# VHH binders against Flagellar brake protein YcgR (ycgR), part 114

Target 1, 263 residues: Flagellar brake protein YcgR (ycgR), of Thauera aminoaromatica (c4kar8)
Amino acid sequence: MAELSTPSPASPAPLDGGRGDELEKFTLRGARQILQLLQDLITHRGLITAHTGGGHSFMTAVLKVDEERGRVVLDPSPDPQANRRALAAPRLTCVTQLDGIRIQFPLVGLGEGQDKGRPALFAPLPAEMLRLQRREFYRLQVPLAHELSCLLKAEDLARKPVEVSARVIDIGAGGVAVVVPTGAAEFVIGGTLPACRLALPDGEPIELDLEVRNLNRQTQRNGTEQLRVGLRFAALPRAADTRIQRYIFKTERALNAKARGGL

## First folded at step 10 (VHH)

Design Q51 (from M11 with E102Y; framework vhh_7n9e_1)
Fold by ESMFold2-Fast, scan of step 10:
Structure Q51 (fold): chain B 263 residues (1-263), chain A 119 residues (1-119)
Amino acid sequence: as target 1 above (263 residues)
Amino acid sequence: DVQLVESGGGLVQAGGSLRLSCAASGFTFSSYAMYWGRQAPGKGREWVSGISWGGGSTAYASSVKGRFTISRDNAKNTLYLQMNNLKPEDTALYYCAKQDYYSGEFPYWGQGTQVTVSS
């Protein structure tokens, strides 16, 4: 299915109710915890995908938490139709990530108005927020300095084998997201890329079978488009899993130490 | 103004064949990967097959691999699904789908074409 029952770490799609009771232990309901998490999203300027139902969504961000009025203030879409759909929706499902951890929450009772003279959307504070600290949802944004790459074995327009060196932009326990030059190869969701090679900073490249889970076109600040490909580890030997996890944890520790004035 | 219009469904006996078509308009068909999904009564949507924008790569759900063949004609803006050796479990409403590559989601589904396989 194009719609996954549980999205990969790189997927923007919301988690469905098939895992409702399993997700309860990761659900925050304390007002203090909810306020702190929303403030963390503001501090990190986290982008949020807001799903309005019927297959529609738009990109937003939390601009402010108004504790006195008990509401969040959201950045409206530049597309008036997206804003109209959001205002008409009975509920928004908001999906984002913070420090590699998937965060999901509902917003009910969306309204429109102004914040400091600028258009804004607002809603009551969510009563709950899902914060998935599970291994399967952990995702590390790869530092550019690491120059992490994956050599993909794919097919071109003529169904001929080609090798494409792709830059790894994030990595988790279940897969990687890469950026691919346009025109280099063809991809389809569900397609298998056998014997790809993931280069980690320390050691020999890891040979992996990858499955395409997501395709996304992103417009860069300079107006150019890039293709982002979400890839699942189709078969992950224990030794490869250990090396990938070691890289993730070591890098996260180094980033945390740097943020706190360590190394 | 993305439009996807499926056709070719019908009633067929187990072991039979059908060829589904999806006529696409409102976007540059040759620039996008295309997909077939299905939904049986009382069940969720199931991904069936996909084909890359130039046709160089295809993928199939394990339940249909070896029986179904996806193809496309970019000159006609048409997607096809050849279904062979149909089983009663293949009974479903079949949808053509386009991913929104900017959001990474599948907001574009056609109206569907009904396939009923009798025993």
Scores: ipSAE 0.635, ipTM 0.892, lowest interface PAE 1.4, mean pLDDT 83

Design Q52 (from M11 with S103Q; framework vhh_7n9e_1)
Fold by ESMFold2-Fast, scan of step 10:
Formats: sequence, C-alpha cells, structure tokens
Structure Q52 (fold): chain B 263 residues (1-263), chain A 119 residues (1-119)
Amino acid sequence: as target 1 above (263 residues)
Amino acid sequence: DVQLVESGGGLVQAGGSLRLSCAASGFTFSSYAMYWGRQAPGKGREWVSGISWGGGSTAYASSVKGRFTISRDNAKNTLYLQMNNLKPEDTALYYCAKQDYEQGEFPYWGQGTQVTVSS
C-alpha cells in the first residue's frame, strides 16, 4: 500500500515569495502568452481568489482584457469592504486553477470605474504569470520495492569529501527527498551537492547537481535518528528530465492500478 | 529557552570589513545548522548564509558569495560572519537563526545587529 503525495493545485493561498527563484522556469513573461492565458480564464469563467494581504481575500474574475489600454477588467466583490481593501492594497496576488493547472499573478495599481455602465475594477496587465501543471509540483512516494537510491557527493565535519548512498523516499519534477543516517555527512539549506548519481530502474544512473532545500530529523521507532533531506534538481538536462517524468508516470499508473485492485 | 544574541555591526565605508558574532544559548549548539539573514528598510528578510552543525558544509546567497565567510566555534557556542568588500546594498539589520529540524525552517530569534555601509 502506497500513498501518493499531491500538493493541491486548488489551494487559494499564494505560493511563497521566497521560492521565486524555484518558480522562475514556470513564469510566463511574454505579452502574447499572458494575453492568451488571461483570455483562457475569461473563456472558462475561471474564479479567482484575489489576496489583498493581512489574510484578506475576495472572489473575482477577469471580465475582459483591454489590450489597447494595456489593462484587465475585473468583477468587483459584492462586499464593498472587500473592494475598499483591494483598492487600498499596494498589490493583489491572484490565484486560480484551470484544468488542473495552478495559475498565479500579481496586479498592481488597482482602480475602480465602470464597464458598460456596471461597476468594475481595473488594473494594468500583469508583467508575469505563474503557470504550474500538477506534474511540476507533484511528488510520488517511492515504493520501497523499487529500492531507489541517490549517491550523494557531500562533505564530512572536516570538509573532506564523502559519498553517501541515500534512499529516495519521494520524487517530483523539481527534486527528490532522501533519508540518510544523521552522522553520515554534513548538510545545510542552500548547500550544493555536485555530481550526485540518481539510480532509477531501467538504465544508467543519472548524474545531477542537487541543492539542499529542506532538513528534517526523524526518530524511528527503534530510537535511531535519520535525516530527511529535500533536494532540488539544478540545471536538469532534458534527457534526464524525460527519464524522471517517465518513471513518475509509470509508477503512479502502476500504484493506481494496484490501489484499485488491492486490499 | 533558546537565545541568540547578535553583535559586531556598525558603520563602515564601502570596501570595508566587519565581523559579526552570534552568541547562542539554551540548546546543544553543535547539533544544529545555523544561518545568517538580513533585512533592509522596506524590504523582506533575505537569507545570506548557512553552516552545518559541524561546520563541514556552508552555503551563501549569490549576492555575497566570495565576499562573506560564515564560520562557527562549537566549543564557544558562537556563530560568525566575516564580511569583506562591503557594498552600500549590504546595509541591513543582520539576524542569526537556528535550524528547526521539526519544521524544516530556520526562524530568526535574535534582535539583530545593524550594518550600515556608506558610499
């Protein structure tokens, strides 16, 4: 029995600004792409949660894009207080989901007026939009039977190189989580581990540069301590990305089939 | 009670150097990764550097790489940040932070020490 880890694409909470560098590759900055995505939101009548800061938000929608004037037209809240908070906010963070794709974008310089005689909110076109497919944030819990490992190139307490074979516990398009004994090597958030080797079934190990993103200590039932290390892929080659994605999808499909037929 | 007390800040000219210290108490210092962060007026906190529990691994923000050096003395329960070739954009309140291995985070618990770099 395996559990699949899937961050919700429907979460209304905006993604952490401190992870902006990790999200850059999923950020659309081309004017045509931004216009097309906004038009898709209009076509699908996508409901948008607009965050005004301080834990406040309201539901809105893009009514139209005024390309001539370089602005979007938004549906105001039926709550006048929500509209006043929005107009007073230096920035809105807009979050929505379209067909399993999470979309997030900022709006700055919100104003109010009328569109065809009805109240409306206006803002300049966003300079960027984040577009994340489920695949980009999905984490597969790795079956123990697969015995996936990653050979980490790390340092000991004397700054001497050391190699640690770590068990891979989850994997996604952006990275892996591994477990190692607490004393095996030294790790710090932001640290780079060059030329590590990820062993997938069906093929040669993949050589990767990894960056430490998370560190958790776990005490097992037998009292043994281990370290869970969250690792981000740096500069992932296309061929490696394809192999990792293929492994994730094949394994997810197999686990889903087993779960439906399992006890 | 975890306590982190930063010191060593001050006013320096561009191109100058400062050494910051963080005195730690209330926990087993040698068992925790430690971090430096900073916050300039009107900006959010940004991570600057980190060092593993034994000192074997270090990390730096790209903006300070090659200019700053993080170190620790586990016998003295003290974290250091050697800052060389300081720039006006390094002007900020500098904070010491302890790794939280339950949450995977490093919250800032100190009061901070002010660094001002004049042009």
Scores: ipSAE 0.734, ipTM 0.922, lowest interface PAE 1.0, mean pLDDT 84

Design Q53 (from M11 with S103A; framework vhh_7n9e_1)
Fold by ESMFold2-Fast, scan of step 10:
Parts: C-alpha cells; structure tokens; sequence
Structure Q53 (fold): chain B 263 residues (1-263), chain A 119 residues (1-119)
C-alpha cells in the first residue's frame, strides 16, 4: 500500500507499537524525564486524546502528578459512558502534542475517585513515554488570532467545482491541516486539489497544489460535524517554501516568548 | 461489526476487463469514504483508488489512472472497481477498505478477491 494515510504528529491517532526499534530512540524511560514531561503537560494544560480501544477515545488532561503515591491524576470526561469505557479498558493510549512535539504514553490500572473534592481519574505513572520531534513531522499549531486560511478548490456531491475557505489549524514543512464543515465539499485520501490559495500574513496568497493525506471527523458541541483535512504540499516553489518556513519560525519565537511569561 | 466482502475477481487475458464489487455492512456506508488496495504475491499492500462518501471526489494511483474507475452505490451499500486494459502487473489480491475518521486512515481491509492477468 502507498503510505498516503500515515498519521502525522498532529493526528490524535496512536502510532504503531510495532515500530519498536525505530521509536526506541525517542522513548523516555527515566523516572525524572517522565515526571518532567508530565509536568510540562500540566504547565501548558495540554489536551490529551485517551484511546480506550475498539475505536473509542475521550479528551482528558493531566491535572497533577502525585509523586508520593506514584500516580498521575487525569480530568474525567463529562460523558459518563466514556469514563466507564476508560475504567473497563485494560490500557489507555494517551496521545498529545506539545509545541509541535508528539507525545504518546500508556496508562494501565485506571481508577476513579476524588482529588481535592473534585471527581478525578488516577493511574500509576507510565513506565515509558514517547517524545517524537522530527523536522518533516513537525507541525506548528496556528494561533487562532492569526486567522490563517486556505481557499480550497474542491468538488461537491455532484462533482461540480466549489471553493471552500478553510481555517488552517497546523502547518509544517510538508503541509497543512485545515478544518471545514462536513457538507462543504467532498474529500478523499489521495485526492488532488489544484490551484488552492494559502493566505499567510505579509504578502499575496500562495497558489499551490494540495493532496489529501488524512481525514478526521469531529462533532462540535452544537452537534455540527466538521472535517479536519490533512493536506500535503504537492510541490513548493523556493519562494513559497521560504515564506512558510519564515512564518513558522517567527510564530514559534513569539509562542516561546509568551510561554516564558511574556504576553 | 464492520464487514467488507470483495468479489468479482478471476483470470483474464492482458487487455481484458473485470469489475470488482465490495459489499459493505455494519456501518452507515454513505457516510464513509471507501478505498481499493491490492497486494501482489510477495509484496506489500498498495493503494489503488478512493472515492468520497457521496461519490463527488475520486483518486487513483498513477499506475491505474485512466484504466480503472471507482464508483459506489450508496442505496446498495456496494463499492465497485471497473478495471479496463488489464496488465500482468495488475495481478494481485484486491481489497476494499473503509475510511477510519478517528485515525485519519483506511486500515480495515476485507478478505480480498484474486485477480490474475495472463500475458
């Protein structure tokens, strides 16, 4: 099979454990390293997708690390069914991203209780955590305030051309991820969207061909479905590549300054 | 719960045609993009074609573009692959796959249907 659908670091889907030797270089097993990484997730209030198996998952966050009891404390789902599935699962696979770095770790032995009077989930500290940062997989999470958009040239159900203005949620050297309403147009992995226009701050929109690599559905609070579409740059002129890299670098610097106590 | 059953394979001579079908059950077929892949003897699986949930968008591997046509009948929960001008290199076990919107991939493959193209 062509590797058209391989998950990116921004994907909520877990990486295959069968890559043992390749991923070993990026796997943390030191107790202090694990504690530091968990603390970084707390500090940045990182949203975690916890996979319970059978295609089920829920959103959580690390609330604290209880070093004395060797436990991590997690925010329970507002959905009681999701919490029941999690408690029944033999293992959770937790996936998150922190400043473009993919983080994945298992939790075994999940229990429920209270932390400081509030409902909480508890699990023993993980024995290992994957921390994967590769240039080709690095994705900058686009700040909402930047209002980055990409005008997609796609087709509807009747195969008629449509233009869809999509919000860019992440961007890297190899592509972007965008969100669109499910009914706006039809998408399929491997499909080519010609002559799309990526709007970056400073300058004219960049015209480029995009290839669909990933399709995820998410349901919003109001019940409306939207698609998250992962798009590969089919080819980039040097000038376009330079502008994209400059945007990524400048935005990273601004976010790092903000994270270190700046506004 | 999800089941995909491929059929329509067989032995054909080079230059011939064949139409594959995939009968889907256990999910709302019209809500999912669908794909065809293949695996030749001793080789890994290769993506062949895809079609969006409503049929408005299609995609093809370069090796089959212009010769194969993917289509779907959402009323019958059936995916099709029309294969024209078949080549010996098209000899493979053909699988259909359902989009996984959580993973962002199409990892589920059916049992497959064998296509053999003689020279």
Amino acid sequence: as target 1 above (263 residues)
Amino acid sequence: DVQLVESGGGLVQAGGSLRLSCAASGFTFSSYAMYWGRQAPGKGREWVSGISWGGGSTAYASSVKGRFTISRDNAKNTLYLQMNNLKPEDTALYYCAKQDYEAGEFPYWGQGTQVTVSS
Scores: ipSAE 0.732, ipTM 0.923, lowest interface PAE 1.0, mean pLDDT 84

Design Q54 (from M11 with S103T; framework vhh_7n9e_1)
Fold by ESMFold2-Fast, scan of step 10:
Structure Q54 (fold): chain B 263 residues (1-263), chain A 119 residues (1-119)
Amino acid sequence: as target 1 above (263 residues)
Amino acid sequence: DVQLVESGGGLVQAGGSLRLSCAASGFTFSSYAMYWGRQAPGKGREWVSGISWGGGSTAYASSVKGRFTISRDNAKNTLYLQMNNLKPEDTALYYCAKQDYETGEFPYWGQGTQVTVSS
């Protein structure tokens, strides 16, 4: 049951293991395609999580592509230890997102130096880049200020209908993750919740059929147990899909502008 | 230590019925949703059914909906699958499973009970 064992798409962890043939069709190996994708990352000033192994990672960005020398220039971490771990690593696994599409690529042979008098990390151009064109894998972390909620049509212990207002913590083209109040309703992976209502900041709530894809129970530091439910959109009308995509794009753009120090 | 032990499989003719049981131990059974999966010869694992921790919500694969009924007895730490109108395509090793709510993964599986449906 691969579907029941699949990790949450909200995780920034590298995609790996057991999906070689599905991933192969999304793997770019052409030099022109790789150069164009790296330029797109520069244009969008996308933040990259670089995994150095042993559970360590740091935030970076592609500053430029040096086509003449066949290498990428990366922004070093302000943490000297993170840079030392990166330089010592046999391989970096770089993970980012572009327009909701997951991008992952290896960098081998990382070095350090200067670019225009400023510290920089350098690596040869990657031989391959994964551009996963599955919108369902992208997840926007919903800002708390947006107060996004979803009214779930669920069942209680006695199989009686119950309505539960759940806070949306992340959203993608394929679904949402919500936090459910303790004791409010029962959930099971594969269960269908018909006619739920997703409230976006602008406009009327969107009526959707949702399918439970994941359950996660976490005990908070204050002792409170929190239930997180991953929900997939069972069917999405074009108008609803457009509205959700616009919300995701607009919010990500605003967050990226803030991260870049833009207005 | 999580233990799941399935029983109740056997040989039946098409149109027959079987009731599978899964005895659970090593965890608070009433706090977890439980699942039935199956693996036919030469094929990958297929999800069959699930039931929420209190029994208030159930789910079924389309291939078994209307023919199979999942249930649980939290006082006895036992999960059940009532299988009616069995078809040759239902021939498989049936096993119960528990999710790890911290990781979201399914590391806990039973050894399974064999169901063979003749035509």
Scores: ipSAE 0.647, ipTM 0.885, lowest interface PAE 1.3, mean pLDDT 82

Design Q55 (from M11 with S103K; framework vhh_7n9e_1)
Fold by ESMFold2-Fast, scan of step 10:
Structure Q55 (fold): chain B 263 residues (1-263), chain A 119 residues (1-119)
Amino acid sequence: as target 1 above (263 residues)
Amino acid sequence: DVQLVESGGGLVQAGGSLRLSCAASGFTFSSYAMYWGRQAPGKGREWVSGISWGGGSTAYASSVKGRFTISRDNAKNTLYLQMNNLKPEDTALYYCAKQDYEKGEFPYWGQGTQVTVSS
């Protein structure tokens, strides 16, 4: 069961609370630590995937922390239906990354209103936040400027072969997460996508077999619905593994240099 | 509320066949990938097969590949598992499941249908 149903700790899907025993040392419960981490997300303009249940999520960001009222202010989705799903949800599970470190936190009691005359979503400050800094959970958020893509060999609804160029949004030692347009192809957890081609900025595309591990529907800030697919590398050749690790390492160094230069 | 009702189980001899059905309600069936899992006595649940929302993609556990076929009828909100060349090791309570994409889990399970394969 675990191989097909349980998300990788490195995936964009939320981590299961039942795995909390081993994650307890990475869980922040101090009010000051929580406030500092939320401020770091604001400072770095961290994009947050807010999961509303039923396989739906939308992109948001923390706009500010209202310490006086004990709440966080979030950027609403441009899609009214995504906002309605969020407001109807008993809780949101928010997932983001900061310098490759996975951050996850719940929001309960979401409401809507205005901040400085603009629509906003509000929620009480979370009582806990997960900040997971383990090497095996590291996922590099791919810079948009790299235009990193993966050509997927998949099937449409009639089981006809199709090729889909998917944008790579994060990458780690064990796999990638990609986004595909709605209706481009069909995916199922446990499905194998043979002979896909991962295009890194330098050199020839890497040919590899991928296995579907996660599926998530997302409403983007521009109102477009996309499918996020988590893909595991099924048996990487040593040369491919080395090249992927080199890309991650070089990109981390470049991002760290930019962060230091930005002050 | 999400409801999944399995049927079609029974007692069958090794080498025999059974066709399981799962009637789904309470959600837009055609928008979700669906799965079959099973649990043998004293064992945890294991995944058997999956099918994408339109039926274009399927996946199977190594233990059943080539013997089982998953299919769906979106007009009838029904999931199927055709089980051929059954083995005693296939004896289990079979469940259909809808994935929670948010958690990557299968929190929506039916009550199950018992499959017993005699030698």
Scores: ipSAE 0.551, ipTM 0.848, lowest interface PAE 1.7, mean pLDDT 83

Design Q56 (from M11 with S103D G104S; framework vhh_7n9e_1)
Fold by ESMFold2-Fast, scan of step 10:
Structure Q56 (fold): chain B 263 residues (1-263), chain A 119 residues (1-119)
Amino acid sequence: as target 1 above (263 residues)
Amino acid sequence: DVQLVESGGGLVQAGGSLRLSCAASGFTFSSYAMYWGRQAPGKGREWVSGISWGGGSTAYASSVKGRFTISRDNAKNTLYLQMNNLKPEDTALYYCAKQDYEDSEFPYWGQGTQVTVSS
C-alpha cells in the first residue's frame, strides 16, 4: 500500500480530518445536532480518548455543555503532564463510541479553570462532529465466557514463522482486537498476517488474512506486560463475513436481553 | 521528550542509491516499532515502511517494495532506510516516526531529510 489507510474498527485512533469528501456524509454541522450528541455523551458517561499530538492521549469525558457561552467542559486528566500537553496542543482530536457508533470531533482553544469548584478543561463547542453510523465501525466487546481466540501466523525476532494463540477482546465487521503476551511474536503497523484462524463458539475456525492497524502495550495489575493488537480483515470472504456478523448480532441480542431482563 | 533526527538525504541521479538514518532519543527505542514516511511538495504524507521493535517484522508500501530496505540497530538507537533504484517519483522530505496508530494525525515525527532524484 502507498499510504496507511483509515484505522480499523478495533482501533481507538482518530480518522484523518483531511479526508474531506468521503467523510462529509457522516459529518454533523448543525448546532442543535452537535449539542444533542454532546448531551448524549454526558448522559451515557461516555469515555473519550483525547489525542493531544506527539503520540500522546488521555482519557476524558464531557462533564457539561454550556450552550449560552458556546463551550464544552471536559474532565481533566489525573496526570498533570497530560493536561499540560493538552493545553499546549493546537487542537485535541476526541474519539469515542456511543451505542456502537464511532464519534470523533476536534476541540481548539483549550483552557483550564474550575466548574463547581473542581478543576476542569474548557473549549469552544466544535463546529463539526464526525458520527460514523455504519455497522463497519461498530465494535462488540467479546464476553470473557466466549473464550474467543485467533491463531495468528506471525514472525519472531529471527524472522522465523511462529503461531500465537491470541485472545479476542473486541470484534467488528472490519476486524478484531487481540491480546498477546509480550515477546510471543513481533508486529508492525501495515504488516500482513496470512492464513490466521479465528475460532468462534460455533463451527470450524475461519481462515483470515489480517493486517496490523494498531499496537498498544499494557501493564497488568500483576506487573506483566501484554500487547494489544488491532487487526483488519483483508479481503474477507462472503461466507466468513456472514458468520462473523451473525456472531456479533446474536451476542448483541443476548447481552441486550440479559441487561433488560435483569438476569 | 521524544527526539528523532533524520540524515543521509541529498541529490542523486535516477537509478542511484541513498541510505537514510534516524537517530532516536527520549524513549526506549528497542520497545517500539519505527516507521519511515515521506511528503513530496504539494502532496500529503505517505507511509513508506515499518519495522517491529526487534526487527523481526517489516512492511513496505507497494511503490517501494523490492527497492527499499528498512533496518534498525537497537544498540545505537538508530533506524535506517536503504533506498536502491531511486526514481524521480521518490523525491520527497523523508521522516522517521514513532507511531502507535495507523493514520494517526499526531505521531512523533522527526524534522525530515530531503531526497531529490534527478531524471
Scores: ipSAE 0.527, ipTM 0.845, lowest interface PAE 1.9, mean pLDDT 81

Design Q57 (from M11 with F106Y; framework vhh_7n9e_1)
Fold by ESMFold2-Fast, scan of step 10:
Structure Q57 (fold): chain B 263 residues (1-263), chain A 119 residues (1-119)
Amino acid sequence: as target 1 above (263 residues)
Amino acid sequence: DVQLVESGGGLVQAGGSLRLSCAASGFTFSSYAMYWGRQAPGKGREWVSGISWGGGSTAYASSVKGRFTISRDNAKNTLYLQMNNLKPEDTALYYCAKQDYESGEYPYWGQGTQVTVSS
């Protein structure tokens, strides 16, 4: 996968996972799909943050798709310096949102000219566009007071089956992140953990299959190192999805109420 | 410091077998999960298989499950991929990769080993 531009502090950072295969399922490569998505951005007047590298970006919009010439027409920045940086950049990384869906795509070979007598920027149509729902990346930081846990079924260091009660540190529509002590069990990205049990405060544990997506070392505030395991929900039943979303909503609401000073 | 050297690729007929090796150096091999990935001509990079640091957990892409077996020899610092019942669509450059626990990723380090499956 090609590397993405440096994140802008004023805009959502471009994705840079380094694993092209993980983002492939969210990547549109069909010419018709790309044209339709660009047309949707025009129809909804979607504002685009174009990252030019070196921490620089500017706001633009797709004005027109020229299908016959295979190019997109963009609104130039009112800042001439931003336009000069864009034209000098080897690539732009464009980030926008449409109906809660994060959209990201590269533009290479940017030029300037006029469209109907007005200044415009031109670029060849992107060969790919990334389309990600924002909800897939929303993570609720789980309050420590909830003592939320997930019972994982895994292998220990001796290759024996083991059940590990892992502390849930964040939860979203697509999965959970848990922490386990170093050496408690073996994990590998892509591995499936069947029949795990997610314990929510209200009701019985939710039985579900989890897939390992990320493995990080995490240093706790007390200096203890733990393994952080990112887990995706595999084939999540609708009833389980409803309960998880209800927990997220209720907890976020309670945290927002607390942040407002309670009284 | 970290070096991963893939080998064992070649030309085989459909239905044949190959065993790939990845020789690792510059790190404590037994402390890291290891992975195989591939890139076919004109296609994106595809994750193929993974194995935990002790070998107790393995994972496979749906396209290779039941045909490929990942294994490791921690005493020899070597990762293996046994490929059986090879198909033309398995034609690709195969890479091995080491888990990076700081980034959470597994970057590919070598030039890979070419596998070509004739029809």
Scores: ipSAE 0.625, ipTM 0.890, lowest interface PAE 1.5, mean pLDDT 82

Design Q58 (from M11 with F106L; framework vhh_7n9e_1)
Fold by ESMFold2-Fast, scan of step 10:
Structure Q58 (fold): chain B 263 residues (1-263), chain A 119 residues (1-119)
Amino acid sequence: as target 1 above (263 residues)
Amino acid sequence: DVQLVESGGGLVQAGGSLRLSCAASGFTFSSYAMYWGRQAPGKGREWVSGISWGGGSTAYASSVKGRFTISRDNAKNTLYLQMNNLKPEDTALYYCAKQDYESGELPYWGQGTQVTVSS
C-alpha cells in the first residue's frame, strides 16, 4: 500500500493528514510549549514558508509574540499580491525548520496592520504546532560554500541515459534535496535513480540508489527555471549512514559555533 | 481550468486486461508529470504509477510492477494505463492526477473510472 506523495522533511510542502496517528505524539498543544517554540523561531531567525492554498506560498518570519493580545506578528511579503492572497486565505499552513527539526503550524484569521510603525501581519496564536523530532525528519541546510554535489544517473527527454551533477541543498538521515536545471533530465515521483554518487567533503563519493519523493519548480532571479528534487536513500549501508551523520553533526556544530560569535 | 477525464474501466475476470485513458485539458500537458492512483472500497487512496513530462521516466507501486504499464501521448494530451493479469485486489476507482510543481504534491484528481475484477 502506497500513498501518492509525502513531502520531504525540509520541503516547504505541508505534511498531509494521513499521518495523523504518527504525528499526534509530535504535536504540541500546551500554551507554554507553543509560546516557547515561537520564541525559539524568533531567536534563531527561522524563515517560514506560509502556504495560502491553491499552490501559492510566501516567505515570512515570526517577528514577535504578543501574549497580551494572544497573537503572533509576522513579516509581510514584499510582494503585495502574496499579502493579498494571504489575507484572503481562510487558513495559512506554516512550515519551517529549527535545528534540523521540521515545524508546521496553522494560522487562522490573518489580519494586517502596523507594529511599531512598520507594516505587519497578525494572527491569533496557533492552538497546535507540529515538531517532528524523528531522525528521518532531521535535515541540515547545506552551506553553499561546501559545494556539495550528487551525480545523478537519469534519463533525458529522448529516454537516453544522462549524468547530471546536482547541487545538494539539504541532507538528512533519509535523503537529500538537490537542484537541477530544467531540461537536464526527467524525473517522476517514485522513480529510481540507480548508482548515483554523493560527494561529501571527506573521502570518496558514496554510491547509492535514490528514489524521487518530491518535485518542485522554482524560478531563479534571472528568470530561468530550476527543478528541486527530493531524493530518498534506498538501502543505505551502515558505513555510508555513519559518514552522512558525521558530516551533518560536524557541519551543525560549526554553524552553531559561528552563530555564538566564533570558535 | 484543469480537466482530467478518465475512461476505460469495467468489469473483468481475474487474469484479464483493461486499458485506461485520461484525457487532459486546460494546461500544457507535455510540461507535467502525470500519475495514476486508485481507491478501493473501504481503503484510502493509493499511488499506482507515474510518468515524467516527456515519458523518459516511469515508476510503479510494488503491487502492480510487471503487470501495469503507464504511457502518454503528448500530441493527443492523453495518459494511459495498460493493466494486465488483473487480480480481485485491483478492484478500485482509478484516478488520473497532475503533478503540482509549487507544492510538490498531486493537487488535482479527475472523477475516476471504476475497475471491478471478479474471480
Scores: ipSAE 0.629, ipTM 0.887, lowest interface PAE 1.5, mean pLDDT 83

Design Q59 (from M11 with P107D; framework vhh_7n9e_1)
Fold by ESMFold2-Fast, scan of step 10:
Structure Q59 (fold): chain B 263 residues (1-263), chain A 119 residues (1-119)
Amino acid sequence: as target 1 above (263 residues)
Amino acid sequence: DVQLVESGGGLVQAGGSLRLSCAASGFTFSSYAMYWGRQAPGKGREWVSGISWGGGSTAYASSVKGRFTISRDNAKNTLYLQMNNLKPEDTALYYCAKQDYESGEFDYWGQGTQVTVSS
């Protein structure tokens, strides 16, 4: 029942409560390491999914780290109810990615106020942050400029075949995460999508079979809901694997060059 | 107030059939994909089947594919599992689950229904 007990790395959903001796080596507890990682999230404009429990989450970002007062400043949700849920929650579980590496951390003692005259959420600095550096967890965040898409072969509620063009959010050796408009098609964990077409910027679309591993509904900053679908590559031919790996490495190198050159 | 109540289990001989039901309340049933899982004595939980929120997509574990059929009635807030050609290895406590789309975890709010298949 692994699929029923643990979220996939392709999903922004939180990992299993930070429980696991094997995760200890990826857990940062040094104050300077935590401060540096939070600053890195600010620098890279990392979007954070903050889970408030009970199936609720919202999109946020670290706006500032107040080292003197030992707190982080977060961007509030445009949905007032999401902010009220966050303030009432005993803890937030924050999930994001930095350079393809999954970052997860708790925030407790959330409060509200203002920063530079704008509404803001405040929380004490986390005592720990999880930074998963394993190759199996590596996911390249796809640049929006690449407009990387995947044509999904799926079914609607009447079991009629439909084709859905989905935007690829991240990609790794084992699969992709895509965003699908609400109501476009039906998905279920364990479902197979045959003969889908992954469009890379530099070549012919790659035809491949995909298996649904994760489903996540999240509220965007503009208040709209989206469905994020985590998809595993099934029976990936070596030629397709080579093309995907080449895209990942080429894109990483380009992003590293941009970061060194001021972005 | 989320509640899932499983029923329909029992004792049946190999080759027989049973239909399980799961009555859901406390959430918008038609907005969630629903799943059946099972746990045999002394073993971990095993995913059995899933159905999308509108019923358009289904999935099955290889061990039950072709023998079990999952379905739902959104007007009645009820999930079903039709089990045909039952085998002794299908003996387990069966439970239904709703996926929490934000956390990715599965909610188990029922006590389950026992299925025992004799030789």
Scores: ipSAE 0.628, ipTM 0.876, lowest interface PAE 1.4, mean pLDDT 82

